# Designs tried in a protein design chat: VHH binders against (R)-2-hydroxyglutarate dehydrogenase (hgdH). Part 29

Target 1, 331 residues: (R)-2-hydroxyglutarate dehydrogenase (hgdH), of Acidaminococcus fermentans (d2rju7)
Amino acid sequence: MKVLCYGVRDVELPIFEACNKEFGYDIKCVPDYLNTKETAEMAAGFDAVILRGNCFANKQNLDIYKKLGVKYILTRTAGTDHIDKEYAKELGFPMAFVPRYSPNAIAELAVTQAMMLLRHTAYTTSRTAKKNFKVDAFMFSKEVRNCTVGVVGLGRIGRVAAQIFHGMGATVIGEDVFEIKGIEDYCTQVSLDEVLEKSDIITIHAPYIKENGAVVTRDFLKKMKDGAILVNCARGQLVDTEAVIEAVESGKLGGYGCDVLDGEASVFGKDLEGQKLENPLFEKLVDLYPRVLITPHLGSYTDEAVKNMVEVSYQNLKDLAETGDCPNKIK
Below, E stands for the ipSAE of ESMFold2; O stands for the ipSAE of OpenDDE; V2 stands for 0.75 times the mean of E and O plus 0.25 times the DockQ between their complexes.

## First folded at step 8 (VHH; framework vhh_7xy4_2)

Design r4 (from q6 with F59W; at its last look DockQ between E and O 0.80; V2 from the best seeds 0.69)
Fold by ESMFold2, look of step 9:
Structure r4 (fold): chain B 331 residues (1-331), chain A 121 residues (1-121)
Amino acid sequence: as target 1 above (331 residues)
Amino acid sequence: QLQLVESGGGLVQPGGSLRLSCAASGFTFSSYAMAWVRQPHGKGLEYIATISYSGSRTWYSDSVKGRFTISRDNAKNTLYLQMNSLKPEDTAMYYCARTIRTDEGYTYDYKGQGTQVTVSS
């Protein structure tokens, strides 16, 4: 079984190879994304492909895959909107995805951003990088054990974030649209208004539901404590970016951290040093460093998350090839 | 066994009001987010409104915002939809739906039999 894996970074290669010991595929890993005729044609001679979210299995590329004899389309992602699922089914491609991977990867990044904002480490280390070792009043910090941390969204990732902050000694409260059982030893489930009123740090781990709209609105921000920290490592659409910029500029937010932006494809993955950003809101966010911290969608870029994604993708391919079905089949 | 039983539908004049009820049984109603959806004759399912487990948060489609109000009484295991300023285009079968968590969001895992709402003169 010959498998072409797109969007593989050099550091991920050992994980792809190690996971393959149990499966024995003939794998080729390329750094390229499926986004042009040329990159689609790279699949010549392969039986299966493993995609990422920046790979686009559109009609053109699916036609090329059919012509080349590709049989199986796997994606090492939880999202599947980058695949034209209806057309792929019309062409007869079995497809599978990775619905779950390490919740710790995203939770840890959110905690990291929150702690960098709380302890002013971006501010301080940027100064020491220029040989300025003076201590000033902005570096004075509250210890997290004296903070209330609010977790919005108590699914798998939000619960891990709650557990980590609890382990650091914080008082942890959380909100969800469902009643969440089994969290009582590390998190008190409260209303959204109580999270807003009491929290020194709020971290967002809710899904984006189109019908529900954004979670972080001007009203949300108005109800937060003055000087509180907000972190969004979930979905960019959950946050009104203009409202957050205004809140940081006024001092309502003491800091904002994010791993996602609504419209992030225009900047993430690119080297734009020395250039003005096309989106003026993103330009303003960058200018607010170090009160605003932006990581470029790194939430799943860890050893364990990549291992999970690759193992499940290999197992999905095995299941599809042997039985024609798998638990993670894209319907 | 899980049951959702809608009631309160009927014929009403344009501009009128109607209150739908949904009696829930066979699950812990107060732990779940709940929704109303509708299906106009010959058309697909249309989202109307969602309410969180406690009732503290609500959401509405643009087509009903300002006219409809979703609410719940957890002591009575009952979901409600107050429908005001009804229009002919609100004519549909209305369903009470239980919401469950999925890998990327929420979906409806159970709908009742529905109650018909007809808005005409």
Scores: ipSAE 0.685, ipTM 0.899, lowest interface PAE 1.3, mean pLDDT 93
Fold by OpenDDE, look of step 9:
Structure r4 (fold): chain B 331 residues (1-331), chain A 121 residues (1-121)
Amino acid sequence: as target 1 above (331 residues)
Amino acid sequence: QLQLVESGGGLVQPGGSLRLSCAASGFTFSSYAMAWVRQPHGKGLEYIATISYSGSRTWYSDSVKGRFTISRDNAKNTLYLQMNSLKPEDTAMYYCARTIRTDEGYTYDYKGQGTQVTVSS
């Protein structure tokens, strides 16, 4: 079976190849994302495609795949919003995704951003990199053990984040749509309002549900403690970007760390140094450094996460090909 | 053994109000988010509202926002839907649904028999 893998970075290629040893696919890995007609046409002669985030299997690209004789569409992501699933089904494509890879990868990044903002390390290191070693009032920080950390979303990633903060000595409270069992040792479940009221740091790990809309709204921000830190390494759609900007500008938020943006495809993966960003909100976010820290969707950019998502994707393909089904089939 | 039993539906005039109830049994009600959904005659299932397990958070579809209120009493294992300012387009079979988390988000794994709501002059 011939498999085209999109968006594969050079450092990831050895992992793709190593994982393939037990599967024996004829794999081609390309750095290109599925985001144009031309990149869709790259699938000529392939039986399966493995997508990643910001690969868009829209109607146009799906039609191309159908025409080319592609049989299977896989994504090595938990999210599937980049795929027109209904149309793909209509065209008869079996699809599979990777619901879990490395919760630590994302959780650790969220914690890192939170700590950077809490201890002002982005600010200080940027100064010392310029050989300014003076200590100023802005560098004065709280210790995390004296903070209350609120975790919104207590799924796999949220729980790991909670565990990490707890391990660092913080008081951890959390909120989820469902009651979560077995977390009482490291996280106290409370209402969202209580999370907002008490938290010095809030990290979002909830899924984006279109019907539910954004979690971080103006009302959300208003209820937070003055000077609190907000972190979003989940989904860009979960945050009202304009509201967050206003909150940071006013000092309501002491800092904002994010690994995702609503509309991130326009900027992530691109070198736009020295250019004005097309999206004025993104321009404002960037300008708010070091109060705002943006990583370009690096949550899964770890050795363990890549290994997991590749292995699961290869297995998904095998299952679909052999049985017509798999545990991670997109239904 | 799991049961959801809706009640409170009926015929009302436009602008009227109804309060639906859903009695839950056979599972730990207080641990689950719950939802109301409706199905107009000849149409598909439509999302109305969701409430978190503790009742501290609620979500509404745009079509009912500001008019409907979802609530729950975990001590009574009961879900409620207060419907105000009812419109003819609200006419449908209304279902109480248990919400569960999946790898793809949220879904309903069980719903009741439904209660008919008819809004007509």
Scores: ipSAE 0.614, ipTM 0.848, lowest interface PAE 0.7, mean pLDDT 95
ESMFold2, look of step 8: ipSAE 0.645; ipTM 0.885
ESMFold2 (binder alone), look of step 8: mean pLDDT 88; pTM 0.877
OpenDDE, look of step 8: ipSAE 0.595; ipTM 0.842
ESMFold2 (binder alone), look of step 9: mean pLDDT 88; pTM 0.879

Design r5 (from q6 with E104W; at its last look DockQ between E and O 0.84; V2 from the best seeds 0.64)
Fold by OpenDDE, look of step 8:
Structure r5 (fold): chain B 331 residues (1-331), chain A 121 residues (1-121)
Amino acid sequence: as target 1 above (331 residues)
Amino acid sequence: QLQLVESGGGLVQPGGSLRLSCAASGFTFSSYAMAWVRQPHGKGLEYIATISYSGSRTFYSDSVKGRFTISRDNAKNTLYLQMNSLKPEDTAMYYCARTIRTDWGYTYDYKGQGTQVTVSS
């Protein structure tokens, strides 16, 4: 079976190849994203495609795949919003996704951003990189063991984040729509209001549900402790970006760390150094450095996460091809 | 045996109010998020509202926001939906649904038999 893998970075290529030893596919990995007619046409002669985030399997591209004789559409992501699933089904494409990869990858990044903001390491290291070694009042920090950390969303990623913070000595409280069992040793479940009232650091790990809208609203921010740190490595849509900017500017938020932005496709993956960003909110976020830290969706950009995504995708393909079904089939 | 039994539906005039109840049994009610959904005649299932397991957090669809209130009494194993300012378009079969987490959202693994709400002059 011939498989075209989109958006593969050079550092990831060895992982794709190593994982393929077990499956024996004829794989072609390209750095290109599925975002044009031309990139869709790259699938000529292939039986399956493996997509990533910001690959758009829209109606146009799906029609091209159908014309070319592509049989299977896989995405190595948990999210599937980039695929017109209804139309793909109409065209008869079996599809599969990767519901879980390394929760540690994302959780660790969230913790890193939180700690950077708490200890002002972005600020200090940017200064010392310029040979300014003066110590100032801004560098004074609270230790994490003296912090209450609030975790919103206690799924797999949230639980790992909670464990990490607990291991560092923090008091960890958490909130989820569902009651989570077996976490009492490292996380106390409380109401969202209590999380907001008590937390020195809040990290978001909730799913985005369109019907529910953003979790971080002006009201959310108003209820937080003055000077508290907010981290979002989940979904950009979970945060009112404008409200966060205002909160940082006013000092309500001591810092904001994010790995995702609502509308991130316009900036992530691009070198825009020296340019003004089209989205004025993003421009403001950037200008708020070092109070605002942005990573360009790197949560899953780890050896373990990539390996898991690739392995599960290859397995999904195998299952679909052999049985017509798989546990991770997009229904 | 898991059971969800809705009640409180009926005929009401536009602008009127109804309070729906859902009696839960056969599972640990206080451990589950619950939802109200509705199905107009000839249409698909529509999400209305969700409430967290503890009742501390609520979510609403845009169509009912500001008019409907979801609540629960875990001691009584009962879910409620207060419906105010009812409109003809609110006419539907209303279901209480036990909510479970998926990898990317919520779904319902069980719902009751439903209670009919009809809003008409």
Scores: ipSAE 0.626, ipTM 0.860, lowest interface PAE 0.7, mean pLDDT 95
Fold by ESMFold2, look of step 8:
Structure r5 (fold): chain B 331 residues (1-331), chain A 121 residues (1-121)
Amino acid sequence: as target 1 above (331 residues)
Amino acid sequence: QLQLVESGGGLVQPGGSLRLSCAASGFTFSSYAMAWVRQPHGKGLEYIATISYSGSRTFYSDSVKGRFTISRDNAKNTLYLQMNSLKPEDTAMYYCARTIRTDWGYTYDYKGQGTQVTVSS
C-alpha cells in the first residue's frame, strides 16, 4: 500500500515513521499541500493520500486522483469541508477522517495564552528582547489563584482546560448547553450569565454551530467584568471580531488571545512580514499586540495530537482496505 | 424504554397559532439539549429550534426566528414549541428530538413519531 502524505513538516516525520512500524505502509511525506494540479499529480503511483485542512480535494484534483488510480482519501483532520464529498462519492472514493485527538493540545494552548495575558509575559519579554529590563506598572499581575476562570463549552477540551486551571489554584466555573456530569472535583457548572458576571478569565471551547451564530457578541462582552481576559482557541466564527477589537480598544477587555480567526485562511500559513494585511480587522488585531495575542492555528501542532491523527488515519486506511468500511468513514 | 411523544398538531388557518408538546420518558430529560425538527411532505428533515438542558439558551433556524418559541419544563419532562404567525410553508410533520454532543456540534440520536401541522385556508 503506497501512501502519499501531504503537508508534513520536518518535525512530524519521525511520528509518521514511528506510527507506521505497526502498519508497514510505503509512505512518502511531502511538505506540499494539495492546492494545485501539480500537487495532485504528485500522487502518481500511490494508492492512498492523507490530507490536511489546507489540502483541497476539489473536483479538478479528484478527477486527477481518479485518473492516477488513487483509491483511498484520508484526512488527518476533524473538519472535512476541504473535500468535495459528494463528487468524491460519485467517483467511488472511500473517505475517512479523524474525529477525535488529544484535547490537551488545544486546552494547554488556551491556558498558555490566558496566563501570558494575565502575567503580561508577551509585553515584558518583547521589551527584554530589545534589552529593556525596566519594570513598569503594566507588569503588575493578579495571581491566578485569586481569579475566577470561566469555561464556555465543557466538552473534552473544555474539561481539560478546567482541570488545568483548577490545578493552578483558580476557582473554575463553566457553562454548556448540556448538563455535564463528573466535573464536580474541578468545575462548577453555572449559567452563561454567571460565567460572564464572575469570571476574570473566560476561555471558549464551544463548538461552532451555524444556527447558533457567534457566542462572543457585543452583548456577551458588555456583560463581562471590566478588564477581564478572553481566549478563543476553538473556532473563529464563535467571535464577533469587530466587537472584540472595540472591547480591547476601550479597555473593557484587558486582553484577548486566539488561535483562530474567522477568515484565517487569508493570513495563516503565510509570511506577510512588512506587508499591510488585506483584511482590516486582522490588521487592527495585529496592531493591538501585546493586549491581543494571535497564534496561527497551532492547537493541534503537538507531538500527541499529531500521533493521534496519524495513527487513526493509518488505522482508517487499514480498515477501508481490508473490509471496505471503518468507524471514521466520511458519510 | 426511551420515548418522545409529540402532540398538539392540527389544522390551522394562515396567521394562526399552535402549541406543540413533547412528553419525554426513559432518560434523564433535564440533562439533554432538545430540539424540534420538521419534515414537509416529500422532503427531508429541516432543523427548527434547540434549547439547552436548563432552558437558559435557545436557538432558531432563520425560517422560524421571531415566530416560534421553544421552551421546556424539566419538572414535567416536557418540551414545547409555540408556533405563531403560521404560514402554509410551515405545513409538515413535527418531531421532538434528543440532541447529543459530538466534538464538532450536535446530532440527533432519537426522534419521536411526530405530530402533523397543516396550515391552509
Scores: ipSAE 0.515, ipTM 0.837, lowest interface PAE 2.0, mean pLDDT 93
ESMFold2 (binder alone), look of step 8: mean pLDDT 88; pTM 0.882

Design r6 (from n2 with S52T; at its last look DockQ between E and O 0.80; V2 from the best seeds 0.00; counts 0 for: pae E 2.3 > 2)
Fold by OpenDDE, look of step 8:
Structure r6 (fold): chain B 331 residues (1-331), chain A 121 residues (1-121)
Amino acid sequence: as target 1 above (331 residues)
Amino acid sequence: QLQLVESGGGLVQPGGSLRLSCAASGFTFSSYAMAWVRQPHGKGLEYIATITYSGSRTFYSDSVKGRFTISRDNAKNTLYLQMNSLKPEDTAMYYCARTIRTDEGWTYDYKGQGTQVTVSS
């Protein structure tokens, strides 16, 4: 079986190849994202495609795949919003996704951003990189063991984040739509209002539900402690970007760390140094450095996460091809 | 055996109000998020509202925001839906649903028999 893998970075290629030894696919890995008809046409002669985030299997590209004789559409992501699933089904494409890949990868990044903001390391290291070694009042920091950390969303990633913060000595509280069992040793479950009232650091790990909209709203931000830190490594849509900007500008938020943006495809993966960003909100976010820290969706850019998503994707393909079904089939 | 029993439906005029109840049994009610969904005649299932396991947070569809209120009494194992300012388009069979997490979001693993709500002049 011939498999085209999109958005593969050079450092990831050895992992794709190593994992394939068990499956024996004829794989082609390309750095290109599925975002044009030309990139869709790259699938000529292939039986399956493996997509990533910001690859768009829209109607146009799906039609191209159908015309070319592509049989299987896989995404190595938990999210599936980049796929027109209904139309893909209409065209008869079996599809599969990767629901889980290294919760540690994302949780650790969230913790890192929180700690950078808490200890002002982005600010200080950017200065010392310019040979300014003066200590100023802005560098004064609170220790995490003296912080209350609020975790919104206590799924797999949220629980790992909670564990890490707890291990560092913080008081950890959390909120989830569902009651979570077996976490009492490292996280106390409370209401969202209590999370907002008590937390010095809030990290978001909730799923995005379209009907519910953003979790971080102006009301959300107003209820937070003055100077609190907010981190979002989950979904860009969970945050009202404009509201966050206002909160940072006013000092309501002491800092904001994010690995995702609503509309991130317009900037992530691109070198736009020296250019004005088309989205004025993104321009403002960038200008708020070092109070705002942006990583370009690096949560899963780890050796373990990549390995997991590739292995599961290869297995998904095998299952679909052999049985017509798999545990991770997109329904 | 898990049971959800809806009640409180009926005929009401436009602009009127109804309060639906759902009695839960056969599982730890206080541990589950609960939802109300509805199905108009000849149409698919429509999401209305969800309430967290503790009742501390609620979610609503745009179609009912400001008019409907979901609440719960965990001591009584009962879910409620207060419906105000009812419209003809609210006519449907209303179901109480136990909500569970999936990898893609939320789903319902159990629904009651439903209670009919009819809004008509």
Scores: ipSAE 0.677, ipTM 0.873, lowest interface PAE 0.6, mean pLDDT 95
Fold by ESMFold2, look of step 8:
Structure r6 (fold): chain B 331 residues (1-331), chain A 121 residues (1-121)
Amino acid sequence: as target 1 above (331 residues)
Amino acid sequence: QLQLVESGGGLVQPGGSLRLSCAASGFTFSSYAMAWVRQPHGKGLEYIATITYSGSRTFYSDSVKGRFTISRDNAKNTLYLQMNSLKPEDTAMYYCARTIRTDEGWTYDYKGQGTQVTVSS
């Protein structure tokens, strides 16, 4: 079984290899994402591919995979919107994903960005990197134990974020479309309006459902407390980027942190230093540093998350190849 | 044990209105997000609307936004769909569905037998 793994960074290679000892696949890991005809053609001679969220299994690339004899499409992601699932089914590709890998990895990054914005550490350390040690009024901070933290989306990741903020002493409230049982020790489940009205920090951990659209809209932002912090480490499509830029520029948001952008493939994974970005909204976001913090989709870039994503992907492939089915099959 | 029973369908002229009801039993209705989906003849299931467990938020497909209103009464274990400005394209079997979180997002783990809505002169 020959497996091409896209979007693999050098530090992840030992994990891919170690996990493979149980499976014995002939693996090739490339740093490239599936995003062009050329990167799709890398799969020549391979039976299976393992994708990332910034890989685009569109009609063109799926046609190439079919011609090349690729049989299995796996993605080491919980989201599957980067795959044209209907067309892939039409071409006869069995597909599988990784529904859960490390809620802690993503929650911790969201908490980190929120705390950097609350305590002004990006602002302050960027100045001390230039030998400016003056203390100014912008560095004055509210302690998180005096904050209300709102968690939008109380799935696995949101609950971990809620637990971390609770452990830091914050008052934690949260909202979900479902009633979430068993959270009362660390989070009070409330309406979205109450989250917006009361929260000094809001962190987004909701899934993106295309039919539901963005969660963070101009109306959402209007209802937030003046000067509040917003963090999105979930999906870029959950946030109206133009609305967030306007809110930061006006001071409605005191800070915005994200690990995702709608259309991020145009910039993430690339060195664009000294260049203007094609997307003018991304150019504006970068210009708003340090009130805006952008990490380039690093949520799963941890030891535990990568190990789990790879192990589950290898098991999914084994199950599909041996039985034609697996628990994580994309239907 | 789990049961969803739709009612209120029928024949209606274009531009008319109908109100669908869905009686739920065999589960804690107030803990679940609920949805309406429809199946036009010869087509797969089409998403219509979702409502949160408490009723505090609602979501609509573009095809019905502004014309349909989803609501719920948790004391009566009942889900509703008010359908206004009906078009022939709205002709379908309408299903009440219980929504759950899955590995891929949200999906429906149970739907009722449905109620037919026909929009024709």
Scores: ipSAE 0.487, ipTM 0.818, lowest interface PAE 2.3, mean pLDDT 92
ESMFold2 (binder alone), look of step 8: mean pLDDT 87; pTM 0.872

Design r7 (from n2 with S56T; at its last fold request DockQ between E and O 0.84; V2 from the best seeds 0.72)
Fold by OpenDDE, fold request of step 15:
Structure r7 (fold): chain B 331 residues (1-331), chain A 121 residues (1-121)
Amino acid sequence: as target 1 above (331 residues)
Amino acid sequence: QLQLVESGGGLVQPGGSLRLSCAASGFTFSSYAMAWVRQPHGKGLEYIATISYSGTRTFYSDSVKGRFTISRDNAKNTLYLQMNSLKPEDTAMYYCARTIRTDEGWTYDYKGQGTQVTVSS
């Protein structure tokens, strides 16, 4: 079976190849994302495609795949919003996703951003990199053990984040729509209002549900403590970007760390140094450094996460091909 | 056994109000998020509202936001839907649904038999 893998970085290629030894696919890995007709046409002669975030299996690209004789569509992501699932089903494509890979990869990044903002290390290291070693008032920081950390979303990733902060000595509280059991040792589940009221740091790990919209709204921000830090390494759609910008500008937020942006495909993966960003909100976010820290969707950019998502994707393909079904089939 | 029993439906004029109730039994009600969904005649299932396990968070579809209020009394194992400013387009069978998390979002593992709401002049 011939498999085209999109958005594969050079450092990831050895992992794709190593994992494939067990499966024996004829794989082609390309750095290109599925975001144009031309990139869709790359699938000519292939039986399956493995997508990643910011690959868009929209109607146009799905039609191309159908014409080309592609049989299987896999995504090595937990999220599937980049796929027109309904139309793909209409066209008869079996699909599968990767619901779980290293929760630590994302949780640790969220904690890192929070700590960078709390201890002003981005600001400080940027100065020392320029050989300015003066200590100023901006560098004065609170210790995390004296902070209350609020975790919104207590799924797999949220729980790991909570554990990490707890291990660092913070008081950890969390909110989830569902009752979460077995977390009492490191996290107290409370209401969202209580999280907002008490938290010095809030990290978002909730799923994005289109019908529910953004979690971080103007009202959300208004209820937060003055000077609190907000981190979003989940989904860009979970936050009102404009509201966050205003909150940072006004000092309501002491800092904002994000690994995701609503509309991130327009900027992530691109070298736009010296250019004005097309999205004015993104431009403003960048300009708010060091109060705003942006990583370009690196949550799963770890050796373990990549290995997991590749292995599961290959297995998904095998299961679909051999049985017509798999545990991770997109229904 | 698990049961969800809806009540409170009926015929109402446009602009009127109804309060639906859902009596839950056979499971720990307070441990589950709950939802109201509806199905108009000849149409598919439509999401209306969700309430967290503790009742501290609520979510609404755009079609009912500002008009409907979901609430719960965990001590009574009862879910409520206050419907105000009812419109003809609100006519449907209304279901109480136990909500669970999936890898892709939320789903319903149990629904009641439903109660009919008809809004007509």
Scores: ipSAE 0.811, ipTM 0.937, lowest interface PAE 0.5, mean pLDDT 95
Fold by ESMFold2, look of step 8:
Structure r7 (fold): chain B 331 residues (1-331), chain A 121 residues (1-121)
Amino acid sequence: as target 1 above (331 residues)
Amino acid sequence: QLQLVESGGGLVQPGGSLRLSCAASGFTFSSYAMAWVRQPHGKGLEYIATISYSGTRTFYSDSVKGRFTISRDNAKNTLYLQMNSLKPEDTAMYYCARTIRTDEGWTYDYKGQGTQVTVSS
């Protein structure tokens, strides 16, 4: 079974090889993403591909895969919107994804961004990197143990974020559209309005459901406490970017941290130093540093998360090849 | 034993109103998000509204925003849909659905038998 793995960084290679010991695939890992005719043609001679979120399995690339004899399309991602699922089914491609991986990876990054904003470490260290050691009023901070932290979305990742903040001494409240059992020791489940009213820090861990639109709207932001911190390491579409910019500019938000942007493919993964960004909203977000912190979709870029994604992808391929089905089949 | 029983459908003139009810049994109703979906004759299921377990969050498809209101009474294990300003396009079989969390979103794991709503001019 020959498998082409796209978007693999050098640091990830040992994990791909180690996980393959129990599967025995003939793997080739490339740093390229599936985003052009040329990168689709790289799959010549391969039976299966493993994609990432910046790979575009659109009609053009799926047609090329069909012509080349590719049989299986796997993605080592929880999101699947980068695949034209209906056309892939029409062409007869079985597909599978990775619905779950280390929730700690995402939760820890969200906590990190929140704490950087609360304690002003980006502001302060950027100044000390230039030999400015003066202490100013902007550096004065509230301790997180005196904060209420609101968690929007209490799935696996949100619960880990809640546990971490609880362990740091914060009062933790959370909201979900479902009643979440077994969280009472570290989180009080409340309404969204109560999260907005009471929280000094809000971290977003809700799923994005296209029909529902953004969670963080102008109304959401108006209801937040003045000067509160907002963090989104979930999905970029959950946040109205223009509304967040306005809220930071007015001082309604004291800080905004994110690992995702709606439309992030235009900037993430690229070195655009010295250039004006084509998307003016992203240009404004960058200009709001250090009140706005942007990491370029690094949430799952950890040892444990990569191991989870690779192992599950290899198992999905085995299941599809042996039975025509798997628990993680894309429907 | 899990049951969702819709009622309140019928014939109504354009511009009229109906209130649908869904009686739930066989599960802890107050722990689940609930939805209404509809099926126009000869077409697939169409999402119309979702309500959170406590009733404090509501979501609507664009086709019904401002005209329909989803609500629930957890003490009575009942889901409601108030439909105002009805249009012929609203003619469909209406289903109450239990919504469950998946790792990447939501899905429906149980749908009732439905109640017919017919809006004729």
Scores: ipSAE 0.554, ipTM 0.847, lowest interface PAE 1.7, mean pLDDT 93
ESMFold2 (binder alone), look of step 8: mean pLDDT 87; pTM 0.872
OpenDDE, look of step 8: ipSAE 0.767; ipTM 0.915
ESMFold2, fold request of step 15: ipSAE 0.550, 0.540, 0.543; ipTM 0.840, 0.837, 0.834
ESMFold2 (binder alone), fold request of step 15: mean pLDDT 88, 87, 87; pTM 0.877, 0.874, 0.873
OpenDDE, fold request of step 15: ipSAE 0.806, 0.809; ipTM 0.934, 0.935

